# VHH binders against Gamma-interferon-responsive lysosomal thiol protein (GILT), part 5

Target 1, 207 residues: Gamma-interferon-responsive lysosomal thiol protein (GILT), of Arabidopsis thaliana (Mouse-ear cress) (q9sv73)
Amino acid sequence: GKSGKVKLNLYYESLCPGCQEFIVDDLGKIFDYDLYTITDLKLFPFGNAELSDNLTVTCQHGEEECKLNALEACALRTWPDQKSQYSFIRCVESDTKGWESCVKNSGREKAINDCYNGDLSRKLILGYATKTKNLKPPHEYVPWVTLNGKPLDDSVQSTDDLVAQICNAYKGKTTLPKVCNSSASMSKSPERKWKLQVSYANKATNY

## First folded at step 16 (VHH; from a2 with G103A)

Design m2
Fold by ESMFold2, fold request of step 20:
Structure m2 (fold): chain B 207 residues (1-207), chain A 120 residues (1-120)
Amino acid sequence: as target 1 above (207 residues)
Amino acid sequence: QVQLQESGGGLVQPGGSLRLSCAASGFTFSSYWMSWVRQAPGKGLEVVSDINEGGSSTYYADSVRGRFTISRDNAKNTLYLQMNSLKPEDTAVYYCAKDESYAPWEFDYRGPGTQVTVSS
């Protein structure tokens, strides 16, 4: 059911500090009760990795990043629902050295391990590579966020700014969540501006 | 031009078996991963099983492991799902899908589905 929902895409890589901070500290706020009814969140693990002509993947933060990207791609395949997908990925991104515990506690250990240790994880990563490499415009850094296919503009500096953009972009028939109203936008604690440590992409020269 | 047609669904008692088939046309079947996905009432699409191009690798959701078997016959352009030891929780519409590499739950190429109902 994506009818009318705002498409929110996160393009990321698992060992980028800014990606970790965004996923762990900020992204989960869109899963408050009302906002998920108008938002379709998709996560794209690949980031600034490079894909050679021989289809060898080289990750910006080393081979461990490649492995964690593949693990997270398997998790995205395993659960149908966004909340479960996000919860697993947040577990890994909160402590990447503890990822095995995230798998064991997931309730999907065998499916995730089979995918991760087999040819499915590579198939999934190559698909995410294609989606990331085909971004228009090309991403300049990660975390890279698009709203209905368009990169966020520079004015979006906090989760509250992102929520406002989602609310304004929604064109479906579902009644807007209370958070989209002026009274519902009030926070019980101050929303901090993002201070993400982004990782910059290697620029390609276009002809 | 991609055409997928599932068959073999029906009403079955708990513990029973069904064999689903999917006839494929309009693409080079042997060049693509294929999947069975299901949708229970009010739920999103769950990937039940995947199979690679040649059938040498198969994958299963943990809820069906040991009970369901995916297979393919590339000479007949047909995908199969053998379902044994069926449970009421397996009640869903089952779709045959041409598999995409990226993981968003958007299977652009799937058939109309076949209903499986597991009920006493």
Scores: ipSAE 0.650, ipTM 0.856, lowest interface PAE 1.1, mean pLDDT 85
Fold by ESMFold2, fold request of step 20:
Structure m2 (fold): chain B 207 residues (1-207), chain A 120 residues (1-120)
Amino acid sequence: as target 1 above (207 residues)
Amino acid sequence: QVQLQESGGGLVQPGGSLRLSCAASGFTFSSYWMSWVRQAPGKGLEVVSDINEGGSSTYYADSVRGRFTISRDNAKNTLYLQMNSLKPEDTAVYYCAKDESYAPWEFDYRGPGTQVTVSS
């Protein structure tokens, strides 16, 4: 049970500027507006990384991205609830060079550090790799956002578009958050106020 | 074909101890990570502890560190969780899981679970 919530999946990588902006700004609105009551948010750190036949992971933004993806995978394993998971990942993605402070202030420093420095982090990343590689359709860039399994029309839209899409997709019986009854949020055109800096999955798609 | 059966749960007083066991069959037990996962009343699934294939690496939620010990006996195809200094917050159904993925809702095989109740 417990179905009825809108399934919102974010496939991302830790050092993509567009991913950082989406996580910090756009996803923040889900919790600020209590949209989490109708949303099941899941985060998938792997993004455009490559997995070789011998299971070597190569990250698009270098070794530091691989390390931060692993750190965030460990955090996702550590908390059972999406709000705590998001709070940690927002901390890291707000200032990736300051990630150690996020760990120290998390209340879960030992569990996260043990995972990050041990063989569990790699096991988790390989699981996220499988989920990302099995996407249908395959992702073309990150941040890649799906709503109930379907890619959003423009994954780089403002949070106002995300709010409306979640509200419109919800078909459960729980009373909608107040933001879903705002004419401005529900009537906003798909016009972007700015453009996220996405990272493309393949050189062929960057032509 | 895969079978997992937990045992050893029950009602205990705060500060007490329990030892959970999980009998495994239908797969090569020594080739997989194993986990204990719990679900407290009204809460989501929490990974309590993990152990790698050979038992050389173990991991714990901070809420149970120093109190719980995961172990495995690959000759007996059995996973264990020694739970000491139990607290009311440990009240949950505990599941033994063949750990094939990144999160407990993705584990294909869990046992039926064993209830642990710590009176407050």
Scores: ipSAE 0.670, ipTM 0.869, lowest interface PAE 1.0, mean pLDDT 86
Fold by OpenDDE, last read:
Structure m2 (fold): chain B 207 residues (1-207), chain A 120 residues (1-120)
Amino acid sequence: as target 1 above (207 residues)
Amino acid sequence: QVQLQESGGGLVQPGGSLRLSCAASGFTFSSYWMSWVRQAPGKGLEVVSDINEGGSSTYYADSVRGRFTISRDNAKNTLYLQMNSLKPEDTAVYYCAKDESYAPWEFDYRGPGTQVTVSS
């Protein structure tokens, strides 16, 4: 089962440039380096959206963000495995204008569309809202990443740093991926430091 | 305390049918979405079907659409899953869930499950 795996959660929103870059260029290393064998990856599409007392959702990047978040919520519910979930989200966030092709090629077109066009998408978004709002400490910006329930240390400034943190956090009994045993990977300088254009939680809507 | 109890599982041949039931107690059944989820050997938890509070909206996984039907009787606090044209790939433990979940990994209120095995 998932017992003993490192818990990695990504809190994000669609149309956030930093979120898109992180999802498309960095998060995929979980699968490329076989870290998924020791990592439980979960994605949370809501981000900095606001939930009113009457349960109206206002998204930071406008109504189009809300629609895309809802679509992604529907898709995430459809697959039981994290690799399929990530692949779909990566597809959408790589080209948000072309999201329809992602749905058509998913093999789950009917389920995703039914959810999106029905009242289920609303239910799911409210669930993600609650989960995001209950973070301790509260998220300050997106993308917001937690490892075993704690936000990433400020020392994590690259994908290589993240990989190292995941490897070090793992206390399970299964064999570590090769990347975790590489002395070069643990001691080398990062090839690319993150320079993400993040969206801040305390700022007004960014259109 | 929320209580859910599934029944109706068993061994059937391909093409056969089963009807699952779920008895609910400890909460206002008619106020909540309900779901059927399943877990096959070596696989993660998969959402099979969802139904809203009053039963006016139903949702299905693509793999079961046209074969499975979810329904509920709020007067009896019971959830149902009619499964027709069963396939070997439908083999799994089936769970009834109080649907406060947003994703397959967050079903906190489930019954103990009932085994469904489809084999020649």
Scores: ipSAE 0.879, ipTM 0.949, lowest interface PAE 0.5, mean pLDDT 93
Fold by ESMFold2, last read:
Structure m2 (fold): chain B 207 residues (1-207), chain A 120 residues (1-120)
Amino acid sequence: as target 1 above (207 residues)
Amino acid sequence: QVQLQESGGGLVQPGGSLRLSCAASGFTFSSYWMSWVRQAPGKGLEVVSDINEGGSSTYYADSVRGRFTISRDNAKNTLYLQMNSLKPEDTAVYYCAKDESYAPWEFDYRGPGTQVTVSS
C-alpha cells in the first residue's frame, strides 16, 4: 500500500463492556509500543445496532449507546490523525458518564457539539452502519477486530498475540518497533488472555 | 464518470479573501452531502467543512469557523467556499469531495484540488 501499514479495524459499540475494556486497556498499546508506525488504526462505532428500512437506529444498550456512538463518530470526523481520535474515544470509554468533560477538554468542543447535535452525526452513523453490515464474514460479536480486512485468528487471545499478528503482517519498509523482536519476548511471565465481556450480534448473551 | 473541478485558489496576503468553486458533473449533485477538505504541506487530509444535500445544514472545523462559509447552488451543480480573514496556516491544497464517506481518510470522490497560499 502507500505506506505498507497493517490495517487494524475495530468494530464496536460504546456501552459494550468488552469494547470499553479493549479500547481502554489494550488498544492503546499500539501507541505505547510505537506500533502506530506500522499500523493504520480505524474505529467503527455501530456494533450490534439495528437499522430499520426507514433508517431508524436501535442500539443494543439503549438510546444512550446510540448517543455515545454518534459522539464518537463525530470525533472520528473531527481529527485527521489516529492518535487524537483514539485519545478522545479512550477518554469517553474510560468513563462514559463523564463524556462532556472529554468534549470540553478536547480543543474541538464546537465542532464536536455541532456534529453531535446536528444531522451530520446521523449521516456518519449511517455510514458506519453500512460498513459494519457489509463485513465479510459478518461480525458475530463486538468488539470485532479485523487485520487487513480479515477477522482475527481464533489463536489471538491476548494483546501480545495481537501485537505479534501486527508485526508478522507488516510488509512495509519502516523498521519494526522493538516489541516485534522475539528475543525481547523470551520472558517467563507472559501476559494473560483477554477476559473481554463481548456482546453478541443476536440478542443472546455470551456463550 | 463523477467529475469534480475546483477553482479560485491563488496567492493572497494574510487577512485577505478568496472564493473557491467546485463544478460537479456525472452524478445527481443535489442528492449528496458535499465537503471541502484540505491538505497543508506535510500534513494529512483535514475536513474543513460539510454541507448537506439541500444546504440547510453546514459544519466547520474549529480552525475555520466564523471565517469560512460553505454554500451550494444545486441548480448550477456548484459547491462554494468563501474564505475570509485568511491566515498563513490556511495554506493548503483544497479539494471538493462528494461525501460518500464517514471518515476523513476515505474521500474516494474528490477533485484534483486548488492551491491556496497565504503569505506576506
Scores: ipSAE 0.649, ipTM 0.860, lowest interface PAE 1.3, mean pLDDT 86
Fold by OpenDDE, fold request of step 20:
Structure m2 (fold): chain B 207 residues (1-207), chain A 120 residues (1-120)
Amino acid sequence: as target 1 above (207 residues)
Amino acid sequence: QVQLQESGGGLVQPGGSLRLSCAASGFTFSSYWMSWVRQAPGKGLEVVSDINEGGSSTYYADSVRGRFTISRDNAKNTLYLQMNSLKPEDTAVYYCAKDESYAPWEFDYRGPGTQVTVSS
């Protein structure tokens, strides 16, 4: 990541209700609150999928999940910036059945489709598989969020909590976003606590 | 250790051409995907083109499709990027990368890069 920024990683899978909700409703605050200035956001589409010895991938929500994960993997590769990456993923996860419109409107349709329809998508998925499987500690469910390489504490139960954790974790030299100021944080109405329908890693299916 | 060395960059006029080369050593070149990535001033690392182990599959960013061609010579452990119809927006440091990665930020094995400047 960029020097001095907080590392925020999201390990997720498509068609996971909790993942969708988190991506669409919560993760966007990184940009809304200008936290992207102090945060390196990385997205990892693979989640609880299984990789066999013969390199066959089995997704928790079925083949459609595998396809969507592959699509998103291809898309993520196309943009160098986290905002564009997130915007695309948010688009897809907002309406998984309408993912084609996201690709069409992306401005990078050809690259995404070529990757998706070719052998590159598989290569990418295997990469994400490796990263997900090498987590320490292993993820227990998705969405699985790590901050500077550590899973979120149980005390993080809302977007506001996440924001606070990011603010507190930042040790860089740049100015903190306004949201990180105590006075600014207290002026905001309490946000809802997360009630995410997570998908557990130890379950074969969660749909 | 993995060694990658780019060459062929330089200053060129818009519409001009360059051919980049990458000499690889320290690993079984023919067993790995290879990529060209670039970084423009003030921007992040962008994947330009990918090629599979044998060269039968190639991929391009939309911005370079039809203008750039990636190829490889496994016997020579060399990766190539033919760059035609160059544009000012192609100005960047170009890196050859051993593509074991999945995202632009994961290209850990790359050369020192070669500067490509497209300017009138």
Scores: ipSAE 0.880, ipTM 0.951, lowest interface PAE 0.5, mean pLDDT 93

Design m2
Fold by ESMFold2, look of step 17:
Structure m2 (fold): chain B 207 residues (1-207), chain A 120 residues (1-120)
Amino acid sequence: as target 1 above (207 residues)
Amino acid sequence: QVQLQESGGGLVQPGGSLRLSCAASGFTFSSYWMSWVRQAPGKGLEVVSDINEGGSSTYYADSVRGRFTISRDNAKNTLYLQMNSLKPEDTAVYYCAKDESYAPWEFDYRGPGTQVTVSS
């Protein structure tokens, strides 16, 4: 970002197993290793959803995915800081059936519920749809991760390599977090690749 | 060519009231959601309130609910924020924003802001 931080964008959908794993485990490392000090994290809930000509949203994993995407869009609107946004979304993605407890424990229950149950959540989702549909190149699957605007390759998105990629991409002025000095954290872990269950983007609708 | 100009800020005592106005031009005002966004000292941009195109739906941060009222006059291309029962934590620069279908961190279309200071 403009602060010299690495821009990390995650384009995702709430019921994709690979997205859930990436959010809970891989993004968790950003906060566990203090990488948030050099990372500008942004989350874009929409994923492989389809938007019809009359602006009806159809989600890849059904109506419940549409609802949880909207809930998470409301959370992104509610908190200005990435740590609070992530904390809520990690709560939901750790147990999507328990999302109501995440709302109750958030300290923002009224704002989130008003957004979720009103027309604001739809407005936000249409904005995320635009951002996702304007990706260049178009995303092929979710989770779709860009680092400083460039998509990460399949081996990174399907491996436990996020820490190394952030550390290597950082060109800012502050001292790198301690984890960036470890040779082990700077290497790729090929054993993780096949465990990240991506969801592939749909092809254009035929008439 | 979007232009937004906030006014009505100033210094008030705790418990006081203030009314912010925002004059809008360069776009079809009635076709867009509008928002009030504030930046308090040492904090990021916080969405204070939202209002839809016609004014039929309004939304508030929990910190201002019951004290602030957003409204709009589409005939005058003007957005308002009535702020009652003001607290020191309401001290911030308040921005009027054309609320694109974006996340809050993408308020590229906002005015220069008006300072609200709540202190004894």
Scores: ipSAE 0.667, ipTM 0.869, lowest interface PAE 1.1, mean pLDDT 86
Fold by ESMFold2, fold request of step 20:
Structure m2 (fold): chain B 207 residues (1-207), chain A 120 residues (1-120)
Amino acid sequence: as target 1 above (207 residues)
Amino acid sequence: QVQLQESGGGLVQPGGSLRLSCAASGFTFSSYWMSWVRQAPGKGLEVVSDINEGGSSTYYADSVRGRFTISRDNAKNTLYLQMNSLKPEDTAVYYCAKDESYAPWEFDYRGPGTQVTVSS
């Protein structure tokens, strides 16, 4: 049987301020509101990084972004379940300078460190590079969010808007989470007070 | 055309050992990373171990570290998993996978699997 879950993909990079805000605040609602029962969340760390002809990766926010993207790729490989994956990535994205503490307290320190310090992390990042570079339409900035393969509208920049989009997209037979009923009966969400600090793709250096 | 066939599963007592084999054909085996992936009842796929093309780098889930050993014989196009000190928690279907994936749900090429059951 086909689950009918909504496919939610986030293409991001670890040191983009908008990506950090989206991961910590907006994605947190999927688990806080039990939306994971109708959502298939996938995370794609690479973002606006560049891949040279000799397969060297250069990250938009410097070498530390490359390292943290690789770390998060290792976490995605280490846990099979989305809750554990998100818990780790939220830890790092809440305080990127404190990432070593996230690893130490994860319960998977050896596996993550082996991946991060070895050739597996690079292999994983090249895979994420391929997925990100093959996006259709190509991403223009990060965080880049797709729902069932379609980029979200630019106006979806709050947790209420994301929740509503997921609830409305769900076509499965499972009873909707309670938050979906509240969204259906609530007055319209307040106007968004701020915009995410997105990071734009560099069109001049695409490989 | 890619074919992967696992063998060597079965029923074993806790503390016992088992060696899984995977025969590969239809692709250049020595050019790809290979992985063992398992699925316990009611669970998602878990990457148990990875090995690079030449076998110089190996990776393990923390739950199997020190107990399981991945290896490959590129002359025989065969991947192995030596499983020692088996625990009931190791009960699962074990799959050999051509590692084109970056995440557990993205294993596109794997065999039909072999059942490993660890119980008294």
Scores: ipSAE 0.704, ipTM 0.880, lowest interface PAE 0.9, mean pLDDT 85
Fold by ESMFold2, last read:
Formats: sequence, C-alpha cells, structure tokens
Structure m2 (fold): chain B 207 residues (1-207), chain A 120 residues (1-120)
Amino acid sequence: as target 1 above (207 residues)
Amino acid sequence: QVQLQESGGGLVQPGGSLRLSCAASGFTFSSYWMSWVRQAPGKGLEVVSDINEGGSSTYYADSVRGRFTISRDNAKNTLYLQMNSLKPEDTAVYYCAKDESYAPWEFDYRGPGTQVTVSS
C-alpha cells in the first residue's frame, strides 16, 4: 500500500435516505473515476443509534436498521478490500428490502450469514458505536463525512464538490486520476437542485 | 505491554498441514476475542478466523472453512490455528490479533507474524 492517501470516512445508518443516496450515487464516483487509488475509504455503520448501559442498541429507523447495520458491519469484516466492501454495501443500500439477494450473490454467503446470525455482528457494531461516539466534533447528522479527520464543509452538498475536495486534499506521490484535472469536476457549485435528506442526531444520544 | 508471538509457520506442499500457535501476554487473554489475520503478497489484511472470549463461537472466512480450525487455551494464554488441506493461495504471513478492532486495517495489537508458504 502507498502512503499519502486521503482518508475518507463515512459515518452512516442503513435506512437514512441521505445515507442511501450518498452511498449509491456519491461514493460510486470514487470507483467510477478510479479515485480509490488516492482515497482510503472507511465505512462506519452505526449513525444515530443509541447504546444503553446494558449494551443494547436502539436504531433511529427501527430494528430493521439495526439488522442492516449489523449485516453491513459483517460485510466490512468479510472482505479485505474497499472495492468489494463498497460493492456489497451499494447492493444493499440500492434496495434494502432485497438484501438477501445481495448476500446470496456475494460469494461470501456463509461467512456473512454466520456473522450476521451470531455474536460477531454485535461485537463489530459495538466497535463502530465506539468510533462514532468518539467523533470530535460530535456528528450532528448522518451521513457524516470526514476528510482526513475533518468534517466536510456543510455549505456544499454536491458530488462534484466531493471529487474536488478529495483531489485538492491529496498530497501523496501517486499521479492524480484524470478527473482531478477536469474543470467541471474541480468547480464548486453552491447551488444544486437536490440536497441530501439527512437524519439529525438526537442530543440525548450525543453526550 | 501487549505481547503476541506467532510460531509454527513454514514451507509445506499442497495438501499438507501446519499448526500455528500464538503466545499471549500483557493483557487478560480470556477477556478478549482473538483473531487470525493473514496478508498475502500484494494484498491487504484478511480476517481468516475469529474466536470469542470463551471459545464457544468461532468464525471463518469462506476460503478456509472446513480446512482451518481456530481454538484457544485460556489457561495457557495461547491461540491456535490448525491448517489442513493447504493450498497455494493460503501462502501469506499469518498474524495473531487481540481483537479490539472491527476491521482488518485496525489490527494494531498483533504479533510479528509467521510465514506460511504452500508450494509444489
């Protein structure tokens, strides 16, 4: 592996509409444009969930969200590479009701099902809970995106701005992907027709 | 403070067997999940197997299921990996890991590794 990659972290929950759109549409550009060669993408399924004193997880969009977060945590454990991890999670987030087909077609069905139906999935989710709850500053909503540990500028809600921010943040020695030299991809547009439908964190869960 | 030392690697022909051991110290071994992870040449860290604190739950990558067996001896602070029916694609450095991590890139508490080479 090469050093100097931009660290792109997504903190999310599986049934938040904004998270689904960001994963399917915005993150897709990382791989469509080969930006993964300069990006270290990490996904943190937990979002606005709550963790009780007894280590019981309660999810913002109900028990189904808890189940899908756990499923996706298992997938992140199963594949060593970010492209395979993303491909599975994009499948689920494109149609969450169809998640079983994503598992069956993954080539890792037994490992994912064993993790999902056993105590490993819970252990993984508790780890993601710790990472999410230790965010500085605390997240205000999901999807919560950090670039090299810093939250993205919330004044821009554009996929083109994500590409530009990754390209501008890269300080490594690998040559930049061609998209980084495009004037359209490097321009910032403060006005877009569509904005992400974010899910706001509960103040009682962020103390 | 945490110390993990793998042993038992080596060169073996396809179809052969090896038993990896990992001696642990500097932490309460029985309170933690333990994992075997491997890194093949030019690849990232792959979780091969996981085992919970008491050894009642074990998990395997699909590529090794039925061939590898993880176990632990909490009285001896030792983690094991029995590797049978070895294939050339099992060639990797194998690491014993204290499982405070949720993903392979977070296995900072691991030993120096032991090389397993499966070659005709």
Scores: ipSAE 0.673, ipTM 0.869, lowest interface PAE 1.1, mean pLDDT 86
Fold by OpenDDE, fold request of step 20:
Structure m2 (fold): chain B 207 residues (1-207), chain A 120 residues (1-120)
Amino acid sequence: as target 1 above (207 residues)
Amino acid sequence: QVQLQESGGGLVQPGGSLRLSCAASGFTFSSYWMSWVRQAPGKGLEVVSDINEGGSSTYYADSVRGRFTISRDNAKNTLYLQMNSLKPEDTAVYYCAKDESYAPWEFDYRGPGTQVTVSS
């Protein structure tokens, strides 16, 4: 059923300013432009965290990041569809201090809280850790975006560029979204290049 | 080779009950989390319930909480799902899965599934 869709993966961490901006302001265009019909979006909340040999996780932005990553991992587990997953993550990343309201308004509060407060969240984080650590090539910073398993080219410097790349990558049989056929279907606002404050993988943990 | 085989599905009326079983082989059953996932027509895979290695920790989707109970018998390499107070919305193919997944899109080790249909 998912055969033919473009695989779009976002590797990120909570409390990363560039990650927050990308998630809140840019990634939503996948849904606004109906690109979700040809795109399989997957979110990976772990980022630049470190996993020790004894399976202890240390997050780049401190323990609060770890908690938020775990929360988001639980939420991602809860919904089968990418739109609901994104909506929740966007909610949290829009106001990390107010994440509780996102959970309360989710309609799946109990499942998320049980996961978060239990041993399931740890299991999930370890899973995301493995996926992030096994990237080829390794991520250099977050947010780190891959399209069909490859990092975005340096030529991709805006949401419009990303849209173009997704459109070009699609080889499926379904009809392309309008945005792929006409620039007029895109935002009429002037194109803005990304100026994301990324978090680098080789930087020391700050907590 | 990992093998999972679900059974116990069928047609029931709303308010009815079913008990699903999953026979596992080809791996150390007691060393892995197990999950029940389901797929309704036109929908993606949804995690229904999770259980840890020893069965001491269980998790449920909000939609099935209080109605479904996951359990396991490690001596028999069997996973169970007791489904009570079934609703039409529970209609789906139910899969037993070796839970090596972190998200709904990565349930690679699951059985062929068993159909559960709830209809008046």
Scores: ipSAE 0.882, ipTM 0.950, lowest interface PAE 0.5, mean pLDDT 93

